# VHH binders against o26223, part 51

Target 1, 191 residues: o26223
Amino acid sequence: MKLLWTSQHIKVTVHIDGKVSKMDVLEAIKTRRSIRKYQDREVPEELIDKILDAAMCGPSAVDERPWHFIVVRNREMLEKIPEVHPYGAMVKDAPVAIIVCCDSSLEKIPGFWVQDCSIASQNILLAAHSLGLGAVWTGVYPLEDRVEGIRRLFSIPEHVIPFSVIPLGYPAENPGTRDLFDPDRIHLEKW
Below, E stands for the ipSAE of ESMFold2; O stands for the ipSAE of OpenDDE; V2 stands for 0.75 times the mean of E and O plus 0.25 times the DockQ between their complexes.

## First folded at step 3 (VHH)

Design b65 (framework vhh_gefurulimab)
Fold by ESMFold2-Fast, scan of step 3:
Structure b65 (fold): chain B 191 residues (1-191), chain A 121 residues (1-121)
Amino acid sequence: as target 1 above (191 residues)
Amino acid sequence: EVQLVESGGGLVKPGGSLRLSCAASGFTLSSYAAAWFRQAPGKEREFVSAINSGGSTTYADSVKGRFTISRDNAKNSLYLQMNSLRAEDTAVYYCAAPFEYIVHESTFDSWGQGTLVTVSS
């Protein structure tokens, strides 16, 4: 017999320049979707600051926190990303993108920076969703052509590794929700 | 922009051979799993064959031993070599690639327009 899983509701309140937005943490996790179509609207700088604050709050191996972020708003630069990132076509239509990077000089334990930057990337997606924005994670590492293309495009030093490119904006699509719970993937006590 | 363009379809007699091509642009095909699907008249779209980034192949039981999936990395192209064709192979054939392997919300979001294969006497 498999254990029946129930949801817990935890409410999160975000204060943004005198405004309050509210979303249950479990609701945010379950309703976040990849958004690839954006309204022709600028994202306020304060919302980007809140998203980056959330990105840096993730756990990291031996607290190395190797992440650096590049915020790209320049239209010319956004339009060049698809030339070096084949799944980044939507980036040219986004008002802003965040490039998540690892500074290898900050790495304290070999290899764990990948998990660290993955956590930061997911926090960006969840924070964006909780603030009424849409975003999508487009992968860079470990694909050598994308890593080098992004590095050259944004003048990223050799000791810094671009990990992901995350375009974001106000959503112009609503893909709905997904039912992904599969109890056959849960094993009690042993395999 | 990610784009897949199929070609090579046509009319062939039973027992004949045909090679389908899928030209990819806007992305490096060899970095991802890619697949062929087909849709027969009045039927649902069905899986035919796939090749992963490492080169391992998978085939539907109906085509195993007769069809061969392959990639040419220099040409950024996917192929389906179809031998010993049967009337039941008549369908529109579609090239499909995953949108992004790291994104778990869609596995095959990029589709081509399709290429028609007709097997008849």
Scores: ipSAE 0.000, ipTM 0.150, lowest interface PAE 15.5, mean pLDDT 82

Design b7 (framework vhh_8pnl_2)
Fold by ESMFold2-Fast, scan of step 3:
Structure b7 (fold): chain B 191 residues (1-191), chain A 119 residues (1-119)
Amino acid sequence: as target 1 above (191 residues)
Amino acid sequence: QGQLVESGGGLVQPGGSLRLSCADAGFTFSNYDMAWYRQAPGKERELVARITTGGSTNYADFVKGRFTISRDNAKSTLYLQMNSLKPEDTAMYYCARQPFDEFVGYDYWGQGTRVTVSA
């Protein structure tokens, strides 16, 4: 490698499953993996509250913060998600899922809500990981059939757009970490 | 939309070796984590070994120390070197592309290659 890359470690104290742990922010980012298998174990409401707090701390265009969240714990509703989302089979086995939505009435700059909701979705994944949970982002927008299916299933009004469905729980798999650093994608001063 | 094609299976005596190959035709192989699974008659499909795009490996306890997973990105080929084969290793072996991280998609499966370990 022609460039020297170093990671600075920022220590964050968090409570995971009642225990105190220290997870570096950079380590959390680098070790988060999509988790699709969950233990048959309840996720406490306090952890969901922390995750949603973190989701709302993301930046948004002109501070529009257009996100709304649906928290789904009902087993019958979770079992219906795969009927409208072809790649959401794991959702039925999760103890809880969060649906990230955009309220278009809160939009100040047209089109930037996609970035806003992407940031909220990523914060959910990172916060879940930092709290000892596993999660996966299943895509809804911009696939019209999935948008309509999720809207219908959860009685989402016309001016609100479902963006992602994120099942989460205590992980029942450990896929390990990935080394994704690719220096060929870094250009100095020009393309 | 490319297809995975497994090969290298066969009949071998206990203690023998086989090398399985999986060719990923018509796709960007280097972008995917890859895995070998197996399915014995009357049993569910189980993970044998996994290899990431960066080359990190993970093995099921029942093959650890005997099997080695590797990849050749230039040839778009995944390998499983199987040593010290046991009758319990008898199964159909499948390769799979793991779904990508943020947008859920199911694994692409190959047709499988049969491994029989018997005297």
Scores: ipSAE 0.014, ipTM 0.218, lowest interface PAE 7.7, mean pLDDT 83

Design b8 (framework vhh_8pnl_2)
Fold by ESMFold2-Fast, scan of step 3:
Parts: structure tokens; sequence; C-alpha cells
Structure b8 (fold): chain B 191 residues (1-191), chain A 119 residues (1-119)
């Protein structure tokens, strides 16, 4: 199958202040792809701030909002992530990564922090995409070896659980579109 | 829309050889680890062989020394050279791309190509 250039028809303008002028929510959701190759180009702090603001706007069980975020720009630290994360090789080439964490002391209802941190992680991916950046969710929790590896590497306290590592940057690849709609997964009125 | 197209399957006698191909038309092939899986009737899909973006390979014990996985990034094509075929190798063979959107699974599968090994 020939690659269709759908992204060429998305009107995305990243202004000097980091604003995106034209990409609706449905378009962002449908066109976001995992990006693992990045330009050698700095991501402005203002864009990271906008992404983290979006991350914290997700729904949270009983409004517990247990998330904490570590922003990693240090090259030596980024280069160490692949040592504890087998699918994190691309992180060493990213200009920045965000580590999504749960502070278990903020948890009001047991177990729902996983959903809370999943929502925050997805919001990071969507916000990055809407701002002209590429990102990928590399999973940490619930793999105990990755959780402990990341905890040690970033001096994370025992009551805080690293959930995901999300490298991001200006994209240096275009993996094309996905058509994932499957009507057989939709049940009307009952199973 | 990801599309992987397998080819090269067929009927072969025990001890014979087949070469499977998987074409990845227009997507960024060189960015992904690639794998061959197979599924025999009544069994789950199982990993046969994997090749990373850097060319490192890994094989299931039941094919080591008989099968060789390779990739041609310029042609966006994955290959599986199958030698010394056994009746137990009879299955649908699928190629897959890895995606980090799923922690333990490949995110794209082809339609498969059938391999039958019988006298």
Amino acid sequence: as target 1 above (191 residues)
Amino acid sequence: QGQLVESGGGLVQPGGSLRLSCADAGFTFSNYDMAWYRQAPGKERELVARITTGGSTNYADFVKGRFTISRDNAKSTLYLQMNSLKPEDTAMYYCARTGYEELLSYDYWGQGTRVTVSA
C-alpha cells in the first residue's frame, strides 16, 4: 500500500509562544503516532509547561490527582535510561523526556492511580502532537525491574511509583496513518 | 493505516526450504523491530524470530539453526529463510512490527502466508 500524506492536510502552526492555531481534538487523536526519531533541536521550556498543564487536566478518581512529573534534559541521564528500559533506546537521542510518577500518599481510592497516570501520559502524547512535537510512551509500571531501575536512576522515593517514560522532540520521522476502527468491538444494548 | 503483506508460503516436502517475504509499503520500516510469528491450527500465535533495527536477531528454540531472519531497509522488506522444514512447521506465518504503544506486543500484523509441510 502507498503511504497517504494525511499529515500534510493538518493545519498545525506552532507560534513563537508555542500556540497551535489549527488542529481539532478528534484530528489530534486520530493522527497522533508514536515518534521515536527526533531532530537535533531544543524543545522550548514554554512547550513543556503547556504539555504538563495538559497532563494535569485529565480526570482523576475522586480528584486525587496523584501524578508528579520529572523533566529530564540532562544528556548523561537520558543516556542511562536504555540501561534499565529495553524499549527505551530512542530516549538517549531525545532532547527531553518526561517521567510520569504516582505519589502513593496522595491516593484516595486504592488502585485508581494507574488510570490517573495513564490519562496523564496520554494527555502528554496528545498535547505534544498538537504542538508539533513527537513523543512515545515507554512503559515502566507494572514491570518491577523497570520500576526499580528508574527509581534508582532518578532518586525517586519508595512511596512514589514511576509509571511511564515519555521522550519527546521535533519529529524526524512520519510513520503514516492508522485506521483502527473495528465495528465488531461495538455491542449495542448488550454483549 | 499500517499494512504488512506476507508472501512465499506454499506446500513443501519434509526437508525442503521456503523463503517468506514481508513487504511494508510506504511506512518507516527502518524505525521498527520486526518479527515473524506463526499460528498452527488450535494453537496461539507464537514468536518464531525477531530482528532489531540494528540487525540483532533472536530465535525460538524450535527453529534455531534452521531458520534465518533478515531485513532489507532500502526495500522495506523482512525475510524468513526456512530450511530443513518439518511437518511441525505447518502454520500460518505472520510478520509484525513492534510498537512501543503496547508494552509486550507488536502493533501491526499482516494477513499471513500459509506454510504446509507434508509428504
Scores: ipSAE 0.005, ipTM 0.172, lowest interface PAE 10.3, mean pLDDT 82

Design b9 (framework vhh_8pnl_2; at its last look DockQ between E and O 0.51; V2 from the best seeds 0.00; counts 0 for: pae E 4.4 > 2, grease 26.1 > 24.2, SAP .734 > .668)
Fold by ESMFold2-Fast, scan of step 3:
Structure b9 (fold): chain B 191 residues (1-191), chain A 120 residues (1-120)
Amino acid sequence: as target 1 above (191 residues)
Amino acid sequence: QGQLVESGGGLVQPGGSLRLSCADAGFTFSNYDMAWYRQAPGKERELVARITTGGSTNYADFVKGRFTISRDNAKSTLYLQMNSLKPEDTAMYYCAKAPFESWIDYFDYWGQGTRVTVSA
């Protein structure tokens, strides 16, 4: 909290020493980039916990929250991901990856789990960026061969659907920023 | 048909070298990740090497240390320097471009390919 005090008994706003400045939400959204090159440096478990906490705070259809997460740090397992996910080659070089899954037994309304897991995936990317990490969303669903390959590799039950694989780590590349605002895509009142 | 034009393929003996080029006639080359894929007879199309808009590279294990991917944004050209070629490298080589921020690594544009034959 911010409070300000004077020696003359007048209470005003105080700035607490040692508070860490963080990126604001708009800055995080606008400066987040996909990162596919990582430093050879482990990501602390505490940061993964914060990222997964943020992932679970997203909205979901009728609050079904169907997401489950697999945290993969084992080097042998990370090296096998490109064998079943051809465009996930960078995953083997990441210190950790998160697999976002849908537990279909938690689904309350058909089909909206895709949006639910998309929201969780984006929250992982934004949370990672806000904590100084880099990450990339690599798509699994709805590509049947990738879904089945990832399921087999990680012993995922039949009723659980792997949705995305998100490698993350401390970034070893800087792709810069983008200017994406396009007013031609905004229509007032009608098309 | 795509805007990508591959060249540089040919017949080479084992241990030889080739440099493949991929020219993009479009205006957005610098906005895309670029990749080289290959397809050998009877096999699936497989990723050989990828380079991001920022210059970061990634290689398939079977070419690591032998192949080098590079790009020249000013010339809108992608390169693959292939050294120490093996008979197993015989394939059609394809240039592809994909958006750096793609959450599915779908390659939007493919070239016609250039054939590499490595024979003793």
Scores: ipSAE 0.376, ipTM 0.713, lowest interface PAE 1.5, mean pLDDT 84
Fold by ESMFold2, look of step 7:
Structure b9 (fold): chain B 191 residues (1-191), chain A 120 residues (1-120)
Amino acid sequence: as target 1 above (191 residues)
Amino acid sequence: QGQLVESGGGLVQPGGSLRLSCADAGFTFSNYDMAWYRQAPGKERELVARITTGGSTNYADFVKGRFTISRDNAKSTLYLQMNSLKPEDTAMYYCAKAPFESWIDYFDYWGQGTRVTVSA
């Protein structure tokens, strides 16, 4: 496999054995939607590897990189998630889910791990979208019942904090795009 | 957000039809995914149907193809076409805004409801 990074206008181009990915980063950010319906189709390990590579490219407070990821493909485990995570009902229908965690032993400066794991979680969503997959961020932290339920289900140690559960797969729905730009939120020089 | 106002409920015979409407006085109706819920006496409010900004729909299993959710963004109005009505469809029907891209299951925006009664 040969990976070449090129720029066309404001786009990032990746070459993989004659294939070219052409989704512009601004397009990816503006068109990504939460996807809760998935095709009955496996997600190749190669795509999960690319997504997690992207997740780990995010900045973090003092470069602490406190994130860990649990990749869940086991059907029995995916079906148990809704029992401890009520908002995550669609997880049982996904071919794979990624659990984003903070390892507090990696914190170098207290209190910023939530931002760090949020950056990694958003990168997962964008990378999945750019690869033709759909995903949704289902909240775990700071909801104590969900944190403890997920920790118990996946044998996560006490110093590791489950932050989000992100089911993903090839989309079986198209929610459409949105126009959310609001110029009243922009302040020049001062409030 | 604006106030949601449901209408179109009433008394119908089994097998009949009703079309519910929900008007949104909000300024950016097209920015919200929308849903219909219902609540029968003594039961919890339950999802009937939802529709995204792009028109993707989801229906509760009990609907079984009998209802159709739709929206008219120009009129800021949400609709529920209910066909082949059954006595068990008797309930108060509510519309709700769904927050964009929410990662929690919280719905703050409910209308006052419109009553649907299905009886011989």
Scores: ipSAE 0.126, ipTM 0.534, lowest interface PAE 4.4, mean pLDDT 85
Fold by OpenDDE, second read of step 4:
Structure b9 (fold): chain B 191 residues (1-191), chain A 120 residues (1-120)
Amino acid sequence: as target 1 above (191 residues)
Amino acid sequence: QGQLVESGGGLVQPGGSLRLSCADAGFTFSNYDMAWYRQAPGKERELVARITTGGSTNYADFVKGRFTISRDNAKSTLYLQMNSLKPEDTAMYYCAKAPFESWIDYFDYWGQGTRVTVSA
């Protein structure tokens, strides 16, 4: 096991064979943070494939699986995303972004696609983290200006709704740990 | 919701220094990323610096090493040390708090601001 250090003292653990260390699901959930700074390093296609595989493993309403994914590596396109997404500034600095979309024609029951695409988006974040990458969920839907901006930029048809933009890369920051447990939010048997 | 209170602003000559403080009287300070913004007269509000819960920092391009953002979780206080101040740094400075994770409007809580004036 080799430890890599960034100029910001970020520890990245890699195997000698170049494989990224894996973590268990609870660790991934507990330690995941939004990452908005990335190294000048390409993300291998193999990792993107694994992330997309994970994205498609989540449940969906009546198994409708309405999600589509646009993988963006083109630098010009990445640099244009912030023009239509005010809080997507970090996308221009990422080596790759995944745009999660819903094909409305695949819906079996209307309205649950938001949950479906949310599950897929969260799985992308968790998978990325478990593979030693950093990512952040930038919301597109339901803000109309962002939806239409991304639609036009990527020529997305009208029946397909862009939901989220998720830039990914090797992390160049360490946000640290957090404790979000709040017993006041837990109610036993009734409110 | 907690209240952010900025202090430390004032009048200073070019090349001078100021230290801004932001006291958080609200939610657990250590659970939030924090930032300083500024707004000059007739200009849009802009990010100056941010610091994560883990202590990672990021600065706007105009800072050029002149400012340092830091935090004291025990005191629930955010700081901005500003050195080598320029007239262009004249603005109202705002403290901002961000939720742990957000995919919209990264910074949701704002103080009332403290005024910084750099003039000969």
Scores: ipSAE 0.081, ipTM 0.591, lowest interface PAE 2.9, mean pLDDT 87
ESMFold2 (binder alone), look of step 7: mean pLDDT 78; pTM 0.799
OpenDDE, look of step 7: ipSAE 0.080; ipTM 0.598

Design c1 (framework vhh_gefurulimab)
Fold by ESMFold2-Fast, scan of step 3:
Structure c1 (fold): chain B 191 residues (1-191), chain A 122 residues (1-122)
Amino acid sequence: as target 1 above (191 residues)
Amino acid sequence: EVQLVESGGGLVKPGGSLRLSCAASGRPFSTYAAAWFRQAPGKEREFVSAISSGGYTTYADSVKGRFTISRDNAKNSLYLQMNSLRAEDTAVYYCAADLGYWESGSYPYDYWGQGTLVTVSS
């Protein structure tokens, strides 16, 4: 660890130890696709740790960071998710899933936990993609039947709200690229 | 703009009690997370207690069980009830509030009061 001062109030620590990802941020954002078919391969715990580290680095309203994560690798539990989440059929075929939760006791400002958990969910998707994995966001909140179904399956306390279920693995599909840029949605200086 | 003004500091004997108040003016207080910090001479500012807009509280280990933080949104006020005071509680106590922005460029708190002195002495 080398520590450099770039200004009186800024310390820069430089590490020249590892190789950075080949995919830059803009490439990751533009090429990420929802992946619903996975190879029959384990995802190393090191990659899950990197993904969760990235999830926790998102901006959070008043820095409340209300997110908690459940990592599910147990095949029997993954197979039960489609029973309470109708659009989560692909989860049973994934080697692992992450459940993004909000601990309401950590909420500092009403309602912003939804945005906080959305940011964490998107960071999971982007980080997974940058690491060569595929993932998809399956919605839980605000659908009360799904919230309670997931809560019951994973013994989630009443003060904790399951927000999303994100299965991930090595991709077994390669969706085509998309061009989504629409200049008609951009307004300069005024509406 | 938000202004915070602390009051209630003073001289108290060991084992005694004191109640600090923090009055907020400007924007509605109910949307803020708020906290108490303290700074003894020659030391860095130390976290004491915090309360969320929803009423959830946290305490530093050194004050847990002795201090109670509370808020009254109708009066735009934050309180710190200090019981079983010790000589080491002697410090200037600061009220702090967080604006509740979606992305904060300042952490942990955007607004600070000027402090109120608490002296615990015989």
Scores: ipSAE 0.000, ipTM 0.105, lowest interface PAE 17.6, mean pLDDT 80

Design c10 (framework vhh_7nfr_2)
Fold by ESMFold2-Fast, scan of step 3:
Structure c10 (fold): chain B 191 residues (1-191), chain A 121 residues (1-121)
Amino acid sequence: as target 1 above (191 residues)
Amino acid sequence: QVQLQESGGGLVQPGGSLRLSCAASGFTFSSYAMSWVRQAPGEGREWVSSISGSGGSTYYADSVKGRFTIARDNVKNTLYLLMDSLKSDDTAVYYCAKDSEYLFGEAFDIWGQGTQVTVSS
């Protein structure tokens, strides 16, 4: 990844399907899609580090920042995730996955860690997309069986809550973009 | 311009009580959630408590829950922190902060000089 400073904005150069594209923030938001098929290619550690840096830059309730991240590259561990997560079949085929967790000892306001971890998860998806990778958010919390399955699999302490599992890789599919703007959901001045 | 002026700090013995005040001006006070944050010597900033604009909702850090009470007077544009059962670990400079984007701030905006609370002796 190449970072270009223009005025007050960072321009990111992205590799998509062997081609290089420049993507601003609005393009990243509008063109990001859930990617569940990955090329048999390793994701460099430098890209994972950039993604995790972006994950930690999100706003957080009372700046509590309760997120912790587990980076999983071990094939045997990735292959076990579908056993405890029924909709995580694609994880076993990904070169890497990030597990977003909440350390409850860092929680300052009860319950708002869910929003904090949601923001971190979305930043992971957007950063991955901006860097030419594909990713998908597979939900863990609040499904108790998935929370406990992931906790056992990765030796996560009881005071830490696994929130999401996000497999990442170079995309092996291109679902295109969506037109999701719905003016009927916008109310002026009152409901 | 937003102005926040903290007061009420001082030296107190363990188990004692203090009431901190924050006088606010330059904005519609009742429209904003308000918070207390503190910074102990050598430590980072720690959030202590928050109160919604109406005063209907209050939130506390686990370290102070049951000992501190946050309150506001929207007629007088004043925020309060009632501190009971003070411990040496409560020693810090206390700041009030305006939460225009409550719960989603990347950092707290500190406008005043703060008020020093020392729990010793």
Scores: ipSAE 0.000, ipTM 0.312, lowest interface PAE 12.1, mean pLDDT 84

Design c11 (framework vhh_gefurulimab)
Fold by OpenDDE, second read of step 4:
Parts: structure tokens; C-alpha cells; sequence
Structure c11 (fold): chain B 191 residues (1-191), chain A 121 residues (1-121)
């Protein structure tokens, strides 16, 4: 069964059976939106595997690849995440969430892990979208209370830094697409 | 508001040692990257050392093997142990913190006023 999503002049076809919707890269980037409402529908493990594969394909500083991923499907745990993440209310409604973490023992240059985990997180969002899922990036780092909250909740070691929580599910909303191009942000040769 | 205050600078002979301290207020170092920079007279500010959230450290080639960066989360402090000091290490040393994780090398969010280190015979 195919689901058709329309936003403005862009049509996106998604296979409800978990088959990959073949979006070109620009289409995926341009049509991706934060999704905070989800259907009461399970996400197949195969899709999560594809998403995590994509997450690990991004570049990292000096190829340090410091990322780890916690896949959360337990309902009780999903429901507890909003208790330590005030802006993560939608997580309790998602069938699954991915927590992106940094293993500091893998870090080669201080601070670049933020870029690395950001790239991984964005790839998760893009991959999810291309597969017909909705997702949203909820920031954990650099807010200490959120970092510590997630750490305690999931028994994350001290050398590992939780970075983001990304709930995923089949979307129950369609916010449409946006044109975010701003030529005023482009400078040629110099400022 | 976040404030960083350096201390420990002074006059030392070549081959001597100093330990710099940076005390933070308003926010902790524990979850953020912190670094030391220095600026010699007539020169640009340069990177000296940094420490990540997880304790990973990096050093400029000019100080590698001589300087050690560390932190004490209980005291909300950053340190720079400087050994085998040279005349070329003379500079104002600055403590810096990246509390947002979006600043690297010379673009940290918060800076101290600096502490002067003079290495002279």
C-alpha cells in the first residue's frame, strides 16, 4: 500500500509496508519537517536498521566516529523521557526513539564530537523521512540537567555523553514544506 | 551570567613551573569544553590546550609534553600545569569555555580577563 504525501508542488510517495521511498537527496532535504505526532503503528526493525546505517555514514572529525545509539522501544522508558526532558513530550507518543550519544574515549579532538553527533542526528532525520517516517530532533546536550537526566534514566556511563533524543514513527501530521532559502545569508568571496 | 577568572600567573625563570587556575561562576565546566589560549605582546592570540566534556585533551605542538590541562568539577575549575617553561611562553593566558558546543579553537563563548605569565632569567 502506497501513501501519497503532498505539500505545495512536491509529491512524496511512501510505502506503508516499510519499503524505501526513493527520494532524491535534495527532495529529502527540502521536504523534511519535524514531526511530533505519530500513528499508533509499530516501526519495523528493518527500518531502524536502515536509519542507523545512514547515521553511521556521516563524516566525523579525523574519522573518530564517536557515536553510539540507544534504541528505545520500551513504553515505560519512553514515558519517562519527558520527565527529564521538558521539551520531549512527544517522545511518549512515539513507538520508538533513538538516543544519540558520544563515547568520549573515541574522541580525538575536543569539541568536534558535537559536529559528529549532529551529522549523525541529521542523517537519522533524513533517512527516517525518506522511509516514510516522521521524526524530530530534541536536544539534550548541552543542557546539563537533560544530560544528567538521560544519563541516569538509561544508566549511561560517565565517559558517554547523551546528545539528542529522536522519536520516530509514522507521521500523524503533515506540516507541509518550507522555503528557507535566504539570499541575504550568502556572501561572495567576502563578508 | 557566566564569569571566568584566571589566576596563578607570575614571574618564573626558564625551566620553571607554574599552575594556572580558572574558576567559573554561573555555569559549570562539567558538561562543556574548556580551553586555554595565550597572547604574547605584539602577537595574535593562539590556542594552547583544550579539554572536552569526557576529558579528552589536545595541545598545541609548542606546548605538547610540557603543559597539562585538567579540570575539577567539584571546584568548577580548569587548570593548566606548565612545566619546563621557556621565554617564548611569556604571554597573557586566557581561560575559555564553550557552553553551547558550537565553538571551536578560537571561537569559545566565554573568556576570562587573563593572567600574565612572564618567563625571564
Amino acid sequence: as target 1 above (191 residues)
Amino acid sequence: EVQLVESGGGLVKPGGSLRLSCAASGRTFSSYAAAWFRQAPGKEREFVSAISWGGSTTYADSVKGRFTISRDNAKNSLYLQMNSLRAEDTAVYYCAADFWGDSYELTYDYWGQGTLVTVSS
Scores: ipSAE 0.000, ipTM 0.212, lowest interface PAE 14.5, mean pLDDT 86
Fold by ESMFold2-Fast, scan of step 3:
Structure c11 (fold): chain B 191 residues (1-191), chain A 121 residues (1-121)
Amino acid sequence: as target 1 above (191 residues)
Amino acid sequence: EVQLVESGGGLVKPGGSLRLSCAASGRTFSSYAAAWFRQAPGKEREFVSAISWGGSTTYADSVKGRFTISRDNAKNSLYLQMNSLRAEDTAVYYCAADFWGDSYELTYDYWGQGTLVTVSS
């Protein structure tokens, strides 16, 4: 058994927006942290819908938008991810994970799908954080052993490339905010 | 600068024991998650054991019941006690720490250079 999401299952709720997010954009960006410890609580379908809607709103080269997503809630499947992803141990303890994929048949310009899927992955992290959830991006592409391991585990067709695995849930940890601003990386008018 | 330095590796016979140590400088283990990974020749790094910010421990199925992860906050050190060693435990063992918690490639932001464990008779 796998969970499939279609456009018919993706919903945006107008009436409850004020109850599901309290962060402005800059606050969300500055305070988002990787979360690897999750509460034993289900994540409602409507929150996953909002996260995936946000994922699909990123810019995309020549508007190719090659993204496909696998939503995994099956405990046995989540427990198998660490067997093919050496840094994915936390995934087995998450209530849900999203696998970000590229459908190469949708690619209009070679190579830009990597940027497209990176944008989608970051939007998932930011949207989750804004909704009170925690998530972490675990890398799959370009490590061929991980790509093939995830492909085999989830029956992903050869023309589709798994890019990242993002477990998420209600956070059971609270890492502090990072101070990452470095003015030495900013050049005015020229290098 | 943050540094992780492993020690305690070496040659040991099947059924033997080794204790690996990882000393941290520039950051403390008491506030962050830490883990041990290993890499056998020709293979990608694989997870061995982790300890969370709250002290919860996790083990790979292949080492559960034989290995124990611990940390000593006063010594700023992470340990892996390895018992009942097998030939298939032969690998370079890496200490890892999540001092920032925000790496998308690795579970952990900081890594040591590794220590070789060879189980042979």
Scores: ipSAE 0.125, ipTM 0.505, lowest interface PAE 3.3, mean pLDDT 84

Design c12 (framework vhh_gefurulimab)
Fold by ESMFold2-Fast, scan of step 3:
Order: sequence, then structure tokens, then C-alpha cells
Structure c12 (fold): chain B 191 residues (1-191), chain A 121 residues (1-121)
Amino acid sequence: as target 1 above (191 residues)
Amino acid sequence: EVQLVESGGGLVKPGGSLRLSCAASGRTFSDYAAAWFRQAPGKEREFVSAISWGGSTTYADSVKGRFTISRDNAKNSLYLQMNSLRAEDTAVYYCAADFYGDEYELTYDYWGQGTLVTVSS
């Protein structure tokens, strides 16, 4: 089979505001926006699986890969998140949320789990966008009240730290893109 | 272009009331974070009140129980109801909003030009 031996350009199909387009990685990075309004539509399990696969593919300090994920679809549980997360009100309107956690028992080097879980969180946002979904990272760590609230709500063990809550859904808004390039932040050869 | 325009400021006696309005254009307030700040003569801008993505409200201790923040999504407007006004409430009041932010925590990217509130006897 000739197609198995050819170099292929990997493309992702994105559904944006009722349209489907193909997007490369750079385009996905530059056009991803935080989405806080979702259609009343369920996200297929297959798309969540693809997103979590992508989340686990990030670089990790000494390859510790300390991330664990809780997938929340239960409406009653989603509705309780705003009670422990003041800026997580949009979560109750999402069809699904992913809680990114660190299992500290997997930690090989102190403190790098924050970078590892940040990478996983960003990969979830990018993967969601590439698949025609919208998502937003809502901060949990290092805010103690949010960490303990989320831990209690989802029966998270003491050795596991909830890092972020990421609601996902088909977008019901289109904020457009930002031009954030600032050449004054680039220094050649030295400061 | 995103614009925030405040209105409703004016001269009022101590114990009086005013309602400030902030109209947004170019982007909908809706579920986005929005806030009121104020700046008195010779002082830095200080936080007054905020409304979160889902409608949760926060107030500075100096205004709690006297001021109420609210939003009308149909009119794309933010309000500050100010009751029991005091001389120390004299300031230029600013509307602020987070419309385009990719923040995983609260910020305010857009500001209005301000509306003057003078409380004097």
C-alpha cells in the first residue's frame, strides 16, 4: 500500500462556527481562543479520547508524566464547580469538563509537575480547538481554597493535586484572533 | 474596535444615590468579567466592585452594603448602584472588562474614559 510509505502532511479538521476547515499546527496555536459559551450538544467520547491522548504527549521533566485526568459529564457535579471556583461559572453550562491533576507519587524531580501539568492543559486547549471544539483553562493551583474545594468535590486523594479545570464543548461564540507579536521582546545575541 | 463608555456621574449630597452605567460596543459583556474602579484626586486607581463570568459579585470593604454591581446582557451594559454616598466616594469611576483575554485567571483588558462623581455638602 503506497499511502503507508509516503511522507504525509498531517492535517486536522476544525469545525468553526458551522464551517469545517483544515488547520496546521501554527494556525491552531495562533487562532486558539478561550471559549466560555457552548452549544447544548454532547461531545463524543472519541473526541475526548483524542484530546487526552494529545494531552499526554507533551514534554515532561525527566519523563515523570505525573498527570492524571478526571472527565466530568455529570450535570450535578458540573453545577457544583462554581461553588468552589468563583471564575468557573461557565463550567456548569459545558457538556463536559476535564480536571488536570498531578499524582505526586509519580513525581521524580520536585516542582516540575507544575510545568508538566501546564503543558498538558495547553495541549488539551489546542487539541480541542483542532477538533472543532472550544475550551478554556480555569486556574486551580496554586490557589489553596480552589485546590481543596475541587479535591473535596471529586474525592481526590491527598497525594493528588488538582491543577486546572477545563470545560469543553462546541463553541457558541467566536471572539476572533489577536495580533500579539511584539518584536521589542526579542533580543539578538544578548539583552 | 472595543469601546466602554461610562455615564451617570454628577454632583450629589452626602447620603444621596447615583446609578452609573457602562455601555459596551464591539463586544458583548454577557458572561465576561467586568468591574468598576475609581480614582480620587492625587490617589492611585482602586478596586470598587466586580462581576465574574457567571455573575458572582465582589465588593471592596469600603463600599460593601452600599454599592451593587449588576449586568444587563440584552442592553450590553454594566451598572453600579451607589447608595449612602460619602465624601470619600468622590472620584472618577471607570468601567473595566475582559473581552478578548485568553487568561486562565482574571484580568481587565479594556477600560472606559471615566465618569466623575462628586459627593459634597
Scores: ipSAE 0.018, ipTM 0.370, lowest interface PAE 4.8, mean pLDDT 83

